# VH-VL binders against Eukaryotic translation initiation factor 3 subunit M (eif3m): the designs that were tried, part 25

Target 1, 160 residues: Eukaryotic translation initiation factor 3 subunit M (eif3m), of Schizosaccharomyces pombe (q09722r188to347)
Amino acid sequence: DDEQSFAFLLEAVKMDNSTADEAVRELVQRAVNSPKYFFFDDIVTLPPVQQLEQSTLQLLGILSGGMTDDYVSWVAENHAHCQHQKFDEDAIARKMKLLTIASLATQAPNNTLSYGDVAKSLKIDENEVELWIIDVIRAGLVEGRMSQLTKTLSIHRSSY
Key: E = the ipSAE of ESMFold2; O = the ipSAE of OpenDDE; V2 = 0.75 times the mean of E and O plus 0.25 times the DockQ between their complexes.

## First folded at step 15 (VH-VL; framework fv_sutimlimab)

Design n1 (from m5 with heavy chain F27Y; at its last look DockQ between E and O 0.89; V2 from the best seeds 0.85)
Fold by OpenDDE, look of step 15:
Structure n1 (fold): chain C 160 residues (1-160), chain A 117 residues (1-117), chain B 109 residues (1-109)
Amino acid sequence: as target 1 above (160 residues)
Amino acid sequence: EVQLVESGGGLVKPGGSLRLSCAASGYTFSTYGMHWVRQAPGKGLEWVARISYSGGSTYYLDSVKGRFTISRDNSKNTLYLQMNSLRAEDTALYYCARGYWGYFDYWGQGTLVTVSS
Amino acid sequence: QIVLTQSPATLSLSPGERATMSCTASQSVSSDYLHWYQQKPGKAPKLWIYDASSLESGVPSRFSGSGSGTDYTLTISSLQPEDFATYYCQQYNNWPEYTFGQGTKLEIK
């Protein structure tokens, strides 16, 4: 089971500050490429991870608290690094959009997030916003109710 | 509604060149990675090439490396495949497909490339 | 490179029957990276099942996907006339490679 193997790898890195570089890199690669892993605070603070190159640490920092535009700027200068480290630029871009929505949800006044604000932040058409909201809910990042009538998302919980 | 429409296919001799296009609509084109997938007549599916959402990274099937070039113009919502030094084994229906979490959620109707002497 | 082998190559059944087809990987593949497509003659492939067991929007509930590791299965509980097509599995476990199985043709007996 690959999910279990990832969990074991993560725990191993957490428990041993002398974890091999290769194991740490595998953990990071699997985490950044995963369609299901979103909580990078748990990774970026690990001492073995802090030994990685600056470009990777920058990416992990963005994944831990940045927004979509931060990643767009980073990846523009780090295509070669992504290819070398086997980071999936498209997967990370999607992940960042979901995390961005989660961030907006956390900051939304009166726990109400407008589709317009999401569209603006993600630089997409407002007609696409609902599909992204469905994905962020499926990812477990946000709990809420969509209203097509008011073009808003009522936030019950946001984990970002 | 998401739509992908390929064009540019045709008959070409071995060693010849061809440029395929894929026009995308119904979504923000610049936010998705794009792919070419081909299918030889009566055969299965074969991934050919990928380009990242920004166009900054490209990846290829080994047998087409150095011969094929995938590119995109996000301002025109168009994906391209420049095919040089074509071989008989490149004969196939070429699909453009949108990438989503490691799978392809939308496909075009395909454009036929026939390489024959 | 991960090779996907589908079996059987051809499956001949009648409407109402249960259909089962397999996709075997040469090495372990995460369920998050194993997907299925349906293709009818003269048409483009359609995403059918993603993440091994999640049905794409519009796919009837008589379809199901299961499996883990190297062995995955697509099942149709009761075949309908519109279900006869070729089904392909696809994986993305080893970045940056995408590979397909050779397909299972489900035809009317």
Scores: ipSAE 0.919, ipTM 0.955, lowest interface PAE 0.5, mean pLDDT 95
Fold by ESMFold2, look of step 15:
Formats: C-alpha cells, sequence, structure tokens
Structure n1 (fold): chain C 160 residues (1-160), chain A 117 residues (1-117), chain B 109 residues (1-109)
C-alpha cells in the first residue's frame, strides 16, 4: 500500500534524526507531489528536513502556512529546482489552491465563506468555485454546505 | 463544460513539419498542465509531451525530444505541438488532454497526422 | 522506466459474465498514480477509474478497481453490452513521464 509506505517513511524520519539523506529527500518529494498529503507543518519542522536546500525549505514553508500567490511567486524563480528535485509544479499548484480555500474557511467570519472571496484568492472565474469547494471537501480539509442561491459555503468544520 | 478541440493534422512527407493546435474552453486553462497523447492506427496509447500550467516547464517522450516542441498561450486558451523532422513512426491520431493529479480527465477528439511518401 | 503489462491481451466473454483483467508494473507504483481508461473504436479514451479504485462520475457500480504495489485489477461483475471496449491502465510514478499499458480488448463472444 503506498499510503502505508509513506506513513512508515514519515514515522521513521520522526523517530530517528540520523535517517539517511536519500530517505529524507524521498519523504519530501512524495509529500509535495501527493494528491492526499496536506499537513506540511509535520514535515517542515523535522530536524533532518531542516538541513535541505533553502529553496526546498521555502516551498515547505509556503505549503505549511502560505497562500496560492506565495507559491506562484516562488515557482517562477524555481523551475530548475523543481526539475532537479522532481517536484510536480502542477500538483503543487493545485494543492496550494485547496490549502488556500482551507485557510480562508478557517478565517471566515460567521463560518460563511463567499464564492467571490474564493474566486479572488484563487484568481479563477466565480463559476468554477463550486468545483474547487467540492475538491477541498473531498480532500477532508473542510466540512460544510454550499448554497448556490447565496453563493456561499457554510462551514461546519475546518481541519487545517 | 470543458471542451478540447484539436486541429492542424494532415498528410506530410518524411522530414516535414506540422503544427497542431488545441483550443480549450469551459475552464480556467492557465490552472492546468496540458498534454499530447498519440495513438498509432490500431495501436495503444503513448504519452508524447507535457507543459506545466504556466508554460514554465516542458517534458517529452525520448523519441520526440529535439524534434517536437510543446507550447501554450494562456491568453488564447490554446495548446500547441510543433512537430519537425517527422518520421513514418510519428503517424498517429494526436489527442490533447488535460492533466489532473497524474491522470487525464478530459480529452479532445484527436487530429490525424500521417507521415508518408 | 516503469513498464505496465496488461493481461490478457484479449478477453472474449458473453454479456452477464464476470470480467477480470490485470495490470502489472515492472516496479512498485503508488495507487494514487494508477488509473484506468475505457476506449471504444473511433472514440477518445475516457477516464474510468482513478487512484486504482475510485470510479469516475457516471461509471456504473458493476466496475471495480483494486491493487497496490505492482499488481492492479479491473473487474466487471456482470458484463453489459456497452462494456465491450479496450481498457488501458496508466501510471505516473516515473516522474515526469506518463506510461500506458498495452491494453486489454474486451470483446463479445
Amino acid sequence: as target 1 above (160 residues)
Amino acid sequence: EVQLVESGGGLVKPGGSLRLSCAASGYTFSTYGMHWVRQAPGKGLEWVARISYSGGSTYYLDSVKGRFTISRDNSKNTLYLQMNSLRAEDTALYYCARGYWGYFDYWGQGTLVTVSS
Amino acid sequence: QIVLTQSPATLSLSPGERATMSCTASQSVSSDYLHWYQQKPGKAPKLWIYDASSLESGVPSRFSGSGSGTDYTLTISSLQPEDFATYYCQQYNNWPEYTFGQGTKLEIK
């Protein structure tokens, strides 16, 4: 099982700070590209990870607390780094949009997030917002209900 | 609704060139990586090239590297494949495909490229 | 380089029968990156199963996908006439390339 293999690797690095550099790089590469891994604070704070290249640490910082625009700025200067490290720029861009919605949901006043705010933050047409909200709910980052009449997401839980 | 429409296929002699286009509509084109996938007549599927959402990174099947160039114009919602030094083995139906988490969720109808004397 | 080998190459069955086809990878692949497509003659491929086991919207529940590591399967519990097509598996573990299997043609007997 790939999910069990990744979880084993993550726990091995957590338990043993002497983990080989190759294993640490594999962990980061798999986490960054994964369609199912979203909680990068657990990785960025690991002592072996903190010894990696500054460009990688910057990316992990963006994934742990940044927004889509932070990634767009970073990747524009780091295409070669992504190629060397085998980071999938498209997968990360998509992950950042989902994490941005989750961050907006956590900050939303009265547990209500407008489609307009999502569209502005993601730089997408408002008519695409519901597809992205479905994806963020399927990713398990947000629980809530959409209203097409009010163009809002009513948030029950945000786990990010 | 997402639509991908290829054009530019045709008959060309070995050593010739063609440029394929794919017109995208129904989604924000600039947020997706895009691909070309080909299928020789009566054969299976073969991935050819990809370009990142911004156009900043490109990758190619080894056998087309140096001969084919994938590009995009996000202001025109259009994907391109410039094919130079064409060979008989490049004969195929060429599909435009939208990338999503490592698979292709939308495909065009394909445009046929025939390389023959 | 990850090679995907599908078997059998051709599967001849009647409506109502159970179909099983396999996709074997030359090295371990993540189930997050193993996908299946259906293609009918003269048509573009359609995404059918993603993440090894998740059905795309509109895919009938008689289809299922399973597997991990090197061995993946697509199963149809009771064949319908519209299920006769060619099925391709695809992987994305060999960054940045995409690889397809050779296909299994499911044909009516």
Scores: ipSAE 0.759, ipTM 0.888, lowest interface PAE 1.0, mean pLDDT 91
ESMFold2 (binder alone), look of step 15: mean pLDDT 93; pTM 0.941

Design n2 (from k2 with light chain N93S; at its last look DockQ between E and O 0.85; V2 from the best seeds 0.86)
Fold by ESMFold2, look of step 15:
Structure n2 (fold): chain C 160 residues (1-160), chain A 117 residues (1-117), chain B 109 residues (1-109)
Amino acid sequence: as target 1 above (160 residues)
Amino acid sequence: EVQLVESGGGLVKPGGSLRLSCAASGFTFSTYGMHWVRQAPGKGLEWVARISYSGGSTYYLDSVKGRFTISRDNSKNTLYLQMNSLRAEDTALYYCARGYWGYFDYWGQGTLVTVSS
Amino acid sequence: QIVLTQSPATLSLSPGERATMSCTASQSVSSDYLHWYQQKPGKAPKLWIYDASSLESGVPSRFSGSGSGTDYTLTISSLQPEDFATYYCQQYSNWPLYTFGQGTKLEIK
């Protein structure tokens, strides 16, 4: 079952620092491409992962603590690396936008994140912001309530 | 109100060339990977090519690799497919499709390409 | 190289009946990468079910999707006239490629 194999692969790499190079690469590829995996601190700190190429480590660092602009800059210089490693550049770009909203939510003063700040950070029109907020809530990264009247997200919890 | 509008289809002889265009509106075009999907008359759907959100990476169905070139102009919100060395088996309705996590959430209405003597 | 085989090729039923159609993959596919589209004659396909079982916005609750591994199913609990169409499954487990099944045509008996 391929769905179960990701969780098993992650646990196997956690338990055995000598895990085969191709298994470690498969773990990273599945994690960065996955529409459902967002917590890259758990991966970037693994000793076998730390032996991977510097470009891969830079990407994992961006996924664990960066913003969407960091990814845009990185991928512009790393298209060939993504092709070789089988990284889906579009899936990662979308993941970075969701993680950026989650980071903004964690740091929002008075637990209130304005749609304007989201639009600026993601470089999108403000009328698209609610679609992205729905996605970040569906991903389980943020809990909160949208208000079109005030154009804000009132944050209950951020899991990022 | 996402819209994708294809154009540039037509009748062409084997070995000929065509360029398809897809005009995008109602969304931030530069944030989405884009695709071409085709459907031969009376047949099913076949993915043809994709291009990343920035245009930096492209991928192709093996049978069109080296003959077709997907490209985009994010300043014009337009996707392109340059088709060279056309064959009869390339005859199809060509759809422009928006990528989302590995599926296609919006499609154009297609532009017909007919390759025949 | 993943092949999706849909069955039956044609399904002839009356309004009010239950429809069941299958999509079988030549290799195991993650349900996160198995999707369904509805296409009516002369129209573009529409995303219908994503991630094997999640209904796209506006899809009636009489539709359901299920499955894992190699075997996936689309079910319509009580057919309405607007449900008669061709349904395609699609997968994305073989990066960077996308594969469609050949389709199941659901038509009025």
Scores: ipSAE 0.789, ipTM 0.903, lowest interface PAE 1.0, mean pLDDT 92
Fold by OpenDDE, look of step 15:
Structure n2 (fold): chain C 160 residues (1-160), chain A 117 residues (1-117), chain B 109 residues (1-109)
Amino acid sequence: as target 1 above (160 residues)
Amino acid sequence: EVQLVESGGGLVKPGGSLRLSCAASGFTFSTYGMHWVRQAPGKGLEWVARISYSGGSTYYLDSVKGRFTISRDNSKNTLYLQMNSLRAEDTALYYCARGYWGYFDYWGQGTLVTVSS
Amino acid sequence: QIVLTQSPATLSLSPGERATMSCTASQSVSSDYLHWYQQKPGKAPKLWIYDASSLESGVPSRFSGSGSGTDYTLTISSLQPEDFATYYCQQYSNWPLYTFGQGTKLEIK
């Protein structure tokens, strides 16, 4: 299936520094657009990936450690690049919001993340925060308990 | 509550033009990609056009390329579809839809476009 | 260009019966990019199943989705009167395009 295909491609690129450019680009495209792939440290450090153009490397860097605003700034100047590389700008934006929440969760004092801080960081209405938290939990990026009463997320585990 | 309300549909002659609007509310409009999907009378669904959340990228069904233009005003929470050189086969109910992970999670009620001589 | 073909075109059943409808793709489609919608006459489509098998909020548990590759299925274990509608599958595996199946009309026998 498609998941197995992706895993195979990833391993192939990891094992062979001489992997064809086309295979590397396919790996990057699939990872970037995927609603399930979030750990780009596994990709950005690969020697064949490091041979890609600067714009793509910048994007991968943002996906591996950046925040939503970093992507917003990047994509504003890279629409043509996204179209050429077949990068889904909306999917990446969504992915970055989830990764941003994960980052905030990791840094949250007393393992408590306020909805207000999430809303501010994502630049969304606070009433939408709960839906995004549900998605970040579903994505496996964060484990925790939501409280509508206190409008906070109690963090049990976070990854970014 | 998420709401999408289309307007601007009507009767137009072949070769004519029409501009559709979609008013969005109940969510941060500027953070979602938006779409137009149409449905001819008694027929199935057909994706027509997409615009990225920032408006920086647009994509179209081949049969409408060069004739239709999708745009958005995030300050007004409004999506648009400028339709030029209209053809009889463009006759359809046009839905505004919000995009999410490759699917459409919210739809408007649609606005009817009829192209007839 | 990926083409989705749904079968049957029309499915006539009675309440309480099991309903099964298919969506076949002209080439492999990731389950992450195969979705289903329900549409009733005079109403807009509603997202029903996403990622091939995940039920949208509010969708009864009698609904299920399955499949992989080129073959996907929507199943209703025991039909209720409110389930009679047209169901469309949709894919997003041919970036940047979206395509729908032609629909299966589930009507009361």
Scores: ipSAE 0.929, ipTM 0.960, lowest interface PAE 0.5, mean pLDDT 96
ESMFold2 (binder alone), look of step 15: mean pLDDT 93; pTM 0.938

Design n3 (from k2 with light chain D51E; at its last look DockQ between E and O 0.74; V2 from the best seeds 0.83)
Fold by OpenDDE, look of step 15:
Formats: structure tokens, sequence, C-alpha cells
Structure n3 (fold): chain C 160 residues (1-160), chain A 117 residues (1-117), chain B 109 residues (1-109)
């Protein structure tokens, strides 16, 4: 299936530094657009990937450790690049919001993340925060318990 | 509660123009890609156009390229569809829809566009 | 240009019966990019199943989705009166285009 195809492609790129440019670009395109791929450290360090153009490397860097605002700034100057490379700007924006929550969760004092801080970082209404937290949990980026009473997320585990 | 309310539909002659609007509420409009999807009377669904969350990128169904323009005003929480050079086959109920991970999670009630001589 | 073909065009069944409808793609579609909608007469479509098998919030557990590659299926284990509607599949595998199947009308026998 497609998931296995992606896994095989990733392993191929990892094992062969002379992987064809087309295969590398397919890997990157599928990864950035995927609703289920979030760990870009595994891609950005690959020698064949490092041969790609600067704009793409910048995006992968943002996906590997940046925040939502980093992407917002990047995409503002790279619409044409996204269209040419077939990068889904909206999908990536959504991905970055989830990664941002994961980052906040990792840094949260006493393993407690306030909805207010999430809303501020994502620039969304606080009433929407719970829906995004559900998505970040579904994505496997964070494990925790939501409290509507205290408007906080108790963090059990965070990966970012 | 998420709400999408379309307006601007009506009767127009072939070759005419029409501008549709979609008023969004109940969510941070500027953070979502938005779409127009149409449905001809008694027919199925057809995706028409997409605009990215920032408005920086637009995409269209081939048959409407050069004739339709999708745009948005995030300060007004409003999505637009400018339709020029309208044809009989453009007759449809036009839905505003919110995009999420490659699908549409919320839809408006639609506004009817009828192109007839 | 992926084409989705749904079958049957019309499905006539009675309450309590099992319903099965198919969505066939002209080429392989990732399950991440195959979705289903329910539409009742005079109403807007509603997201029903996303990513081939995940039920949207509020969708009864009698609904299920499955499939991979070119073949996907929506199943209703025991039909209820409110389930009679038209169901559409939709794909997003060929960026940047979205396409729908022609729909399966589930009507009461």
Amino acid sequence: as target 1 above (160 residues)
Amino acid sequence: EVQLVESGGGLVKPGGSLRLSCAASGFTFSTYGMHWVRQAPGKGLEWVARISYSGGSTYYLDSVKGRFTISRDNSKNTLYLQMNSLRAEDTALYYCARGYWGYFDYWGQGTLVTVSS
Amino acid sequence: QIVLTQSPATLSLSPGERATMSCTASQSVSSDYLHWYQQKPGKAPKLWIYEASSLESGVPSRFSGSGSGTDYTLTISSLQPEDFATYYCQQYNNWPLYTFGQGTKLEIK
C-alpha cells in the first residue's frame, strides 16, 4: 500500500546517497503534505535531501524544529515554490500548528499547558484549542489529559 | 459553532457575470483553506476552486480557469467567487466549504446560480 | 485526474438490512486521501467518514469504512430510517485537485 511505499522510499534514500533527484523530491513532497508524518529530523539530515534547493531546505528546517510563525513567514515568500514543488500550504500550516503544540507541551512548566498559551501561539480563538489538542493527540505527538474546568492540558508525554 | 453562509446567487444570461460571497463565523477564518464546490440540479458534487489560508495560492477546476476567480478577505471573514463569462453548464448550487487535511469538514447551505437565456 | 466510480448507482433496502457500497478509483489512492459524505435531499453534504475508515464526530458506529489502493467500501451494519441518503466518496490524491464519485443513492425499498 501507499504507507509501505513511502517507508520503502524513505529507506532507499537513507541507504543510497546517490538516490535519484526525482525519488528524493517525491519523498519530500509526500512527507510535507502527509497528515501523518511529523518527524522531519529523519529526512532533513539525509545527504540526498541536502542537495535540494535552499527554499525546500528552509521548509524542512522549519518542520524539524520551527514554530508556526516561522512557517507563516516562509510561505509568504514561497507561494510559487510551493506550487512548483506541489507543497500543500494549508496542510503544512496545519502540521505546523500541531508541531507547535507539541513544542509547547515539551516546554510546559509542571507538565501543564494552558489553553491560553496555545491560543496565543497558534493565533486562534481559545474556544478552538481543544479541537487542536485532540488532533495533536491523534497524531501521536502528545499524550495527556484535557481539563475544560481549568482550561489546561496535563502532559504525560510529548515528542518534538 | 462553525457557520458558513453563501449569498449572491441568482439568474443570469450566458456571458454574464456574478459574484458570490460566503460569510464565515465560529472559527478563526484566516487559518483555514477555503473552497467552492458546486452541484448541478439533480447531479453530483464537483469541486470548483480553492484558496489557501493566506490567500497566497489559488487553484481551479480546468473548465472554470480564466473565468472564475476565488478570493478572500480575512479581515471580514468572507470568501468570494467572481464568475465571468458564465455558461449554461455553470448552473448549480454553489457551496462554500472549509478545507481540512484534503477533505471538507464544514459546508454552507449553498446559493443557487442559474445561467439561462 | 483520478476518477472515482461508485456502485451501485442506486441501492434499495429496508430498515434493519446491511448496506454495502463501493468506490473504485481509476488509479491507486492513499487511504489518507479517501473520504465519504452523506447528503440528504435539500441539504448540504456532511462529512461522514474521513481517511477511509475514521468516523466523523456524531456518526453512528453502525457505519464503517474500509479499503485500500483502488477499492474502498462504506458499510452500514443495520440500516436505520435516518440513514437513507446519497453517499459520495472523495479523493485528494492527485494534488492539487479534488474529485468526487458520482454518488450512491440509498433509498428505502
Scores: ipSAE 0.928, ipTM 0.959, lowest interface PAE 0.5, mean pLDDT 96
Fold by ESMFold2, look of step 15:
Structure n3 (fold): chain C 160 residues (1-160), chain A 117 residues (1-117), chain B 109 residues (1-109)
Amino acid sequence: as target 1 above (160 residues)
Amino acid sequence: EVQLVESGGGLVKPGGSLRLSCAASGFTFSTYGMHWVRQAPGKGLEWVARISYSGGSTYYLDSVKGRFTISRDNSKNTLYLQMNSLRAEDTALYYCARGYWGYFDYWGQGTLVTVSS
Amino acid sequence: QIVLTQSPATLSLSPGERATMSCTASQSVSSDYLHWYQQKPGKAPKLWIYEASSLESGVPSRFSGSGSGTDYTLTISSLQPEDFATYYCQQYNNWPLYTFGQGTKLEIK
């Protein structure tokens, strides 16, 4: 079953634009739900993926370049679509928060991201921000140093 | 500190109803999917129901569909399980559990439901 | 529905011994969605190993998880008194459903 792994599916779809619809849908479903996949530009640009329904393409666009608020607005009108496509709304919400921090980190002036900006963007209490930063670092999206004294993340590296 | 506290269990006759509650604290409740998991005495764990972070989607174990209703009130940080048409096989300790990437990272201590004549 | 079968049902060993228990799935499960819990009598389950091989915070390094596809294993290299408990595997490969194995009870010989 390693032959049907996510990496195999992604490679198969990249190599052949005629890939079967079932495989394309499996690739997308596994990518959006996965606790370990975060780079959706690689998926959204694939021609077989571009043939999927508009609601799915909107979600992939949000995952490739949007923020948490974009997802919250989208999912509020797409619960039935998520149920039909087997998209885990909770997993995607968590993924969007991590991607939002990564986006804020790459845009941060002087490589310094304030906890206040994170809290506002994620709609969370500021005292939870360090837990989310630990998660985004563990996901490999950001490398940096936290400071409770200045309530900032000093960014050494961002992979997003 | 994440804390989940269940209540509302008790003794009920077959065909009866109970409503379970789970009070959540120490985290932003509205950002997590929530679950009920049960354990019959001397038996293993069985997932019962889940509700998405917003409350917009619910899912159930087949054997409880139509009898149990999961709900949440994010303004009160509370998860609920309405159990109707109870059967002897529903006898179990019912846990409230927090979802995280497809597993349960925090659990309450459970509330016991006994369905007996 | 994916069925998880744990073996043995009961594992009787002494402190200091190596423990090995298995979780076999009726269909292939991604290792990202295979997890283990420890439960002691009268207590709630605790997340122990997530995503097949990652140890939860505070879990001693004598524990390890491995496997892929249909076959997964939890190993304890040298048993300590606190390790005697029931261990459950759980999967989430068949969204939206969660299933648990029936448990392996690790008890003092």
Scores: ipSAE 0.791, ipTM 0.902, lowest interface PAE 1.0, mean pLDDT 92
ESMFold2 (binder alone), look of step 15: mean pLDDT 93; pTM 0.944

Design n4 (from k2 with heavy chain S30R; at its last look DockQ between E and O 0.82; V2 from the best seeds 0.83)
Fold by ESMFold2, look of step 15:
Structure n4 (fold): chain C 160 residues (1-160), chain A 117 residues (1-117), chain B 109 residues (1-109)
Amino acid sequence: as target 1 above (160 residues)
Amino acid sequence: EVQLVESGGGLVKPGGSLRLSCAASGFTFRTYGMHWVRQAPGKGLEWVARISYSGGSTYYLDSVKGRFTISRDNSKNTLYLQMNSLRAEDTALYYCARGYWGYFDYWGQGTLVTVSS
Amino acid sequence: QIVLTQSPATLSLSPGERATMSCTASQSVSSDYLHWYQQKPGKAPKLWIYDASSLESGVPSRFSGSGSGTDYTLTISSLQPEDFATYYCQQYNNWPLYTFGQGTKLEIK
C-alpha cells in the first residue's frame, strides 16, 4: 500500500534529523502531489525540511496556511522549480482549492458558508461550487450539509 | 455536461503538418490540466502530451518532442496540438482528455489523423 | 520509464464466468496512481477503476481491483454481455509521464 509507505517515510523523517536528503525530498514531493495529504504543518516544521530551497519552503508555507491566490502568485514565478522538484502544478492547485474552502469554513460566521463566497475565493463559476464542497468533505477537512435552496454550506465540524 | 470536441484531423503525407483543436464546455477550463492521448487503429492507448492549467508548463512523449506543440487558449476554452514533421507512426485517433489527480476523467470522441503516402 | 504489461492479451470467456486480468509494472507504482479504463469498440475510453481498487460512479459491483507495488489485477465476478470490451491500466508514478498498458481484450468465446 502506498499510504503505508508514505506514512513510514514521514515517521522516519520525524524521528531522525539525520535522514538522507534524498528521503526528505521524496517525502516533500509525495506530500505536495498526493491527493490524500493535507496537513503541511506536520511537514514544514521538521528540521530536515527546513534545510530545503527557499522556493520549496515558500510553497510549504502556502500549503500550511495560505489561500489559493498565494499559490497562483507563487507558481507563476516557479514553473521551472516545480519541474526540477517534480511538483505537479495541477495537483497542488487542486489541493489549494480544497484547503481554501476548509479555511473559509473554519472562519465562516454563524457556521454558514455561502456558495458565492466560495466561488469568489476560488475564482470559479458558482455552479461548480457543490462539486468542490463534496471533494472537501470527502477529504475529511469539513463536515457539513449543503442546501440548494439557500446555496450555502452549514458547517458542523472543520478538522483543518 | 462536460463536453470535449476534437477537430482538425485528416489525411496528410509524411513530413506534413496538422493542427488539432479541442473545444471544451461544461466546466471551468482554466482550472484543469489538459492532455492529448492517441490510439493507432487496432492498437492501444498512448499518452502524447500535457499542458498545465495555466499553460505555464508542457510535457511530451519522447517520440513527439520537438515535432508536436501542445497549447491552450483559456479565453476560448480551447486546447491545441500543432503536429509537424508527421510520420506514418503518428497515424491514430487523437483524444482530448481532462486531467484529474493523475487520471483522465473525461474524454472526447477523438479526431482521426492518417499519415500515408 | 515505467512499462505496464497486461496479461493475457486476449481473454475469451462466456457470460457468467469469472474474468481475471493483470497489469504488471516494470517498477513499483503507488496504488494512488494506478487506474483502469474500459473501452468498447468505436467509443472513447471510460475511467473504470481509480486508485487501484476504487470503482468509478456507475461501475457495477461485480468489478473489483486490487494490488500494490508492481502487480495489479482487475476481476469481474460474473461476466455480463456488456462487460466484453478492452481494459487498459494506466500509471502516473513517473511524473510527468502517463503510461498505459497495451490492453486486455475480453471477448466472447
Scores: ipSAE 0.725, ipTM 0.883, lowest interface PAE 1.3, mean pLDDT 91
Fold by OpenDDE, look of step 15:
Structure n4 (fold): chain C 160 residues (1-160), chain A 117 residues (1-117), chain B 109 residues (1-109)
Amino acid sequence: as target 1 above (160 residues)
Amino acid sequence: EVQLVESGGGLVKPGGSLRLSCAASGFTFRTYGMHWVRQAPGKGLEWVARISYSGGSTYYLDSVKGRFTISRDNSKNTLYLQMNSLRAEDTALYYCARGYWGYFDYWGQGTLVTVSS
Amino acid sequence: QIVLTQSPATLSLSPGERATMSCTASQSVSSDYLHWYQQKPGKAPKLWIYDASSLESGVPSRFSGSGSGTDYTLTISSLQPEDFATYYCQQYNNWPLYTFGQGTKLEIK
């Protein structure tokens, strides 16, 4: 299936530093657009990937450790690049919001993340925060328990 | 509660123009890609156009390229569809829809566009 | 470019019966990009199943989705009166385009 195909492609690129440019670009496109792929440290450090254009490397860097506002700034100047590389701007924006929450969760004092801090970081209405937390949990980026009473997320584990 | 309300539909002659609007509420509009999807009377669903969350990128069904323009005003929480050079086959109920991970999680009630001589 | 074909076009069944409808793609589609909608007459479509097999919030557990590659299926284990509607599959595997199947009308016998 497609998941196995992606896994094989990733392994191929990892094993062969002379992997064809087309295969590398396909890997990056699929990873960037995927609703299931979130760990870009595995991609950005690969020698064949590092041969790509600077704009793409910047995006991968943001996906590897940046925050939502980093992507917002990047995409504002890279619409044409996204269209040419077939990068889904909306999918990436969504991915970055999930990664941002995961990052906040990792840094949260006493393993407690407030909905207010999430809303502020994502620049969204606080009433929407719970829906995004559900998505970040579903994505496997964070394990925790939500409290509507205290408007906080108790963090058990964060993978970002 | 998420709400999408379309308006601007009506009767127009072939070759005419029409501008549709979609008023969004109940969510942070500027953070979502938006779409127009149409449905001819008694027929199935057809994706028409997409605009990215920032408005920086637009995509269209081939049959409407050069004739339709999708746009948005994030300060007004409004999505638009400018339709020029309308044809009889453009007759349909036009839905605005919110995009999420390659699917549409919320839809408006639709606004009817009828192109007839 | 990817064409979705749904079958049957019309499915006539009675309450309590099992319903099965298919969505066939002209080429392979990832399960992450295959979704289903329910539409009743005079109403807007509603997201029903996403990622091939995940039920949208509020969708009864009697509904299920399955499949991979080119073949996907929506199943209703025991039909209820409110389940009679038209169901559409939709794919997003060929960026940047979205396409729908032609729909399966589930009507009461």
Scores: ipSAE 0.930, ipTM 0.960, lowest interface PAE 0.5, mean pLDDT 96
ESMFold2 (binder alone), look of step 15: mean pLDDT 93; pTM 0.943

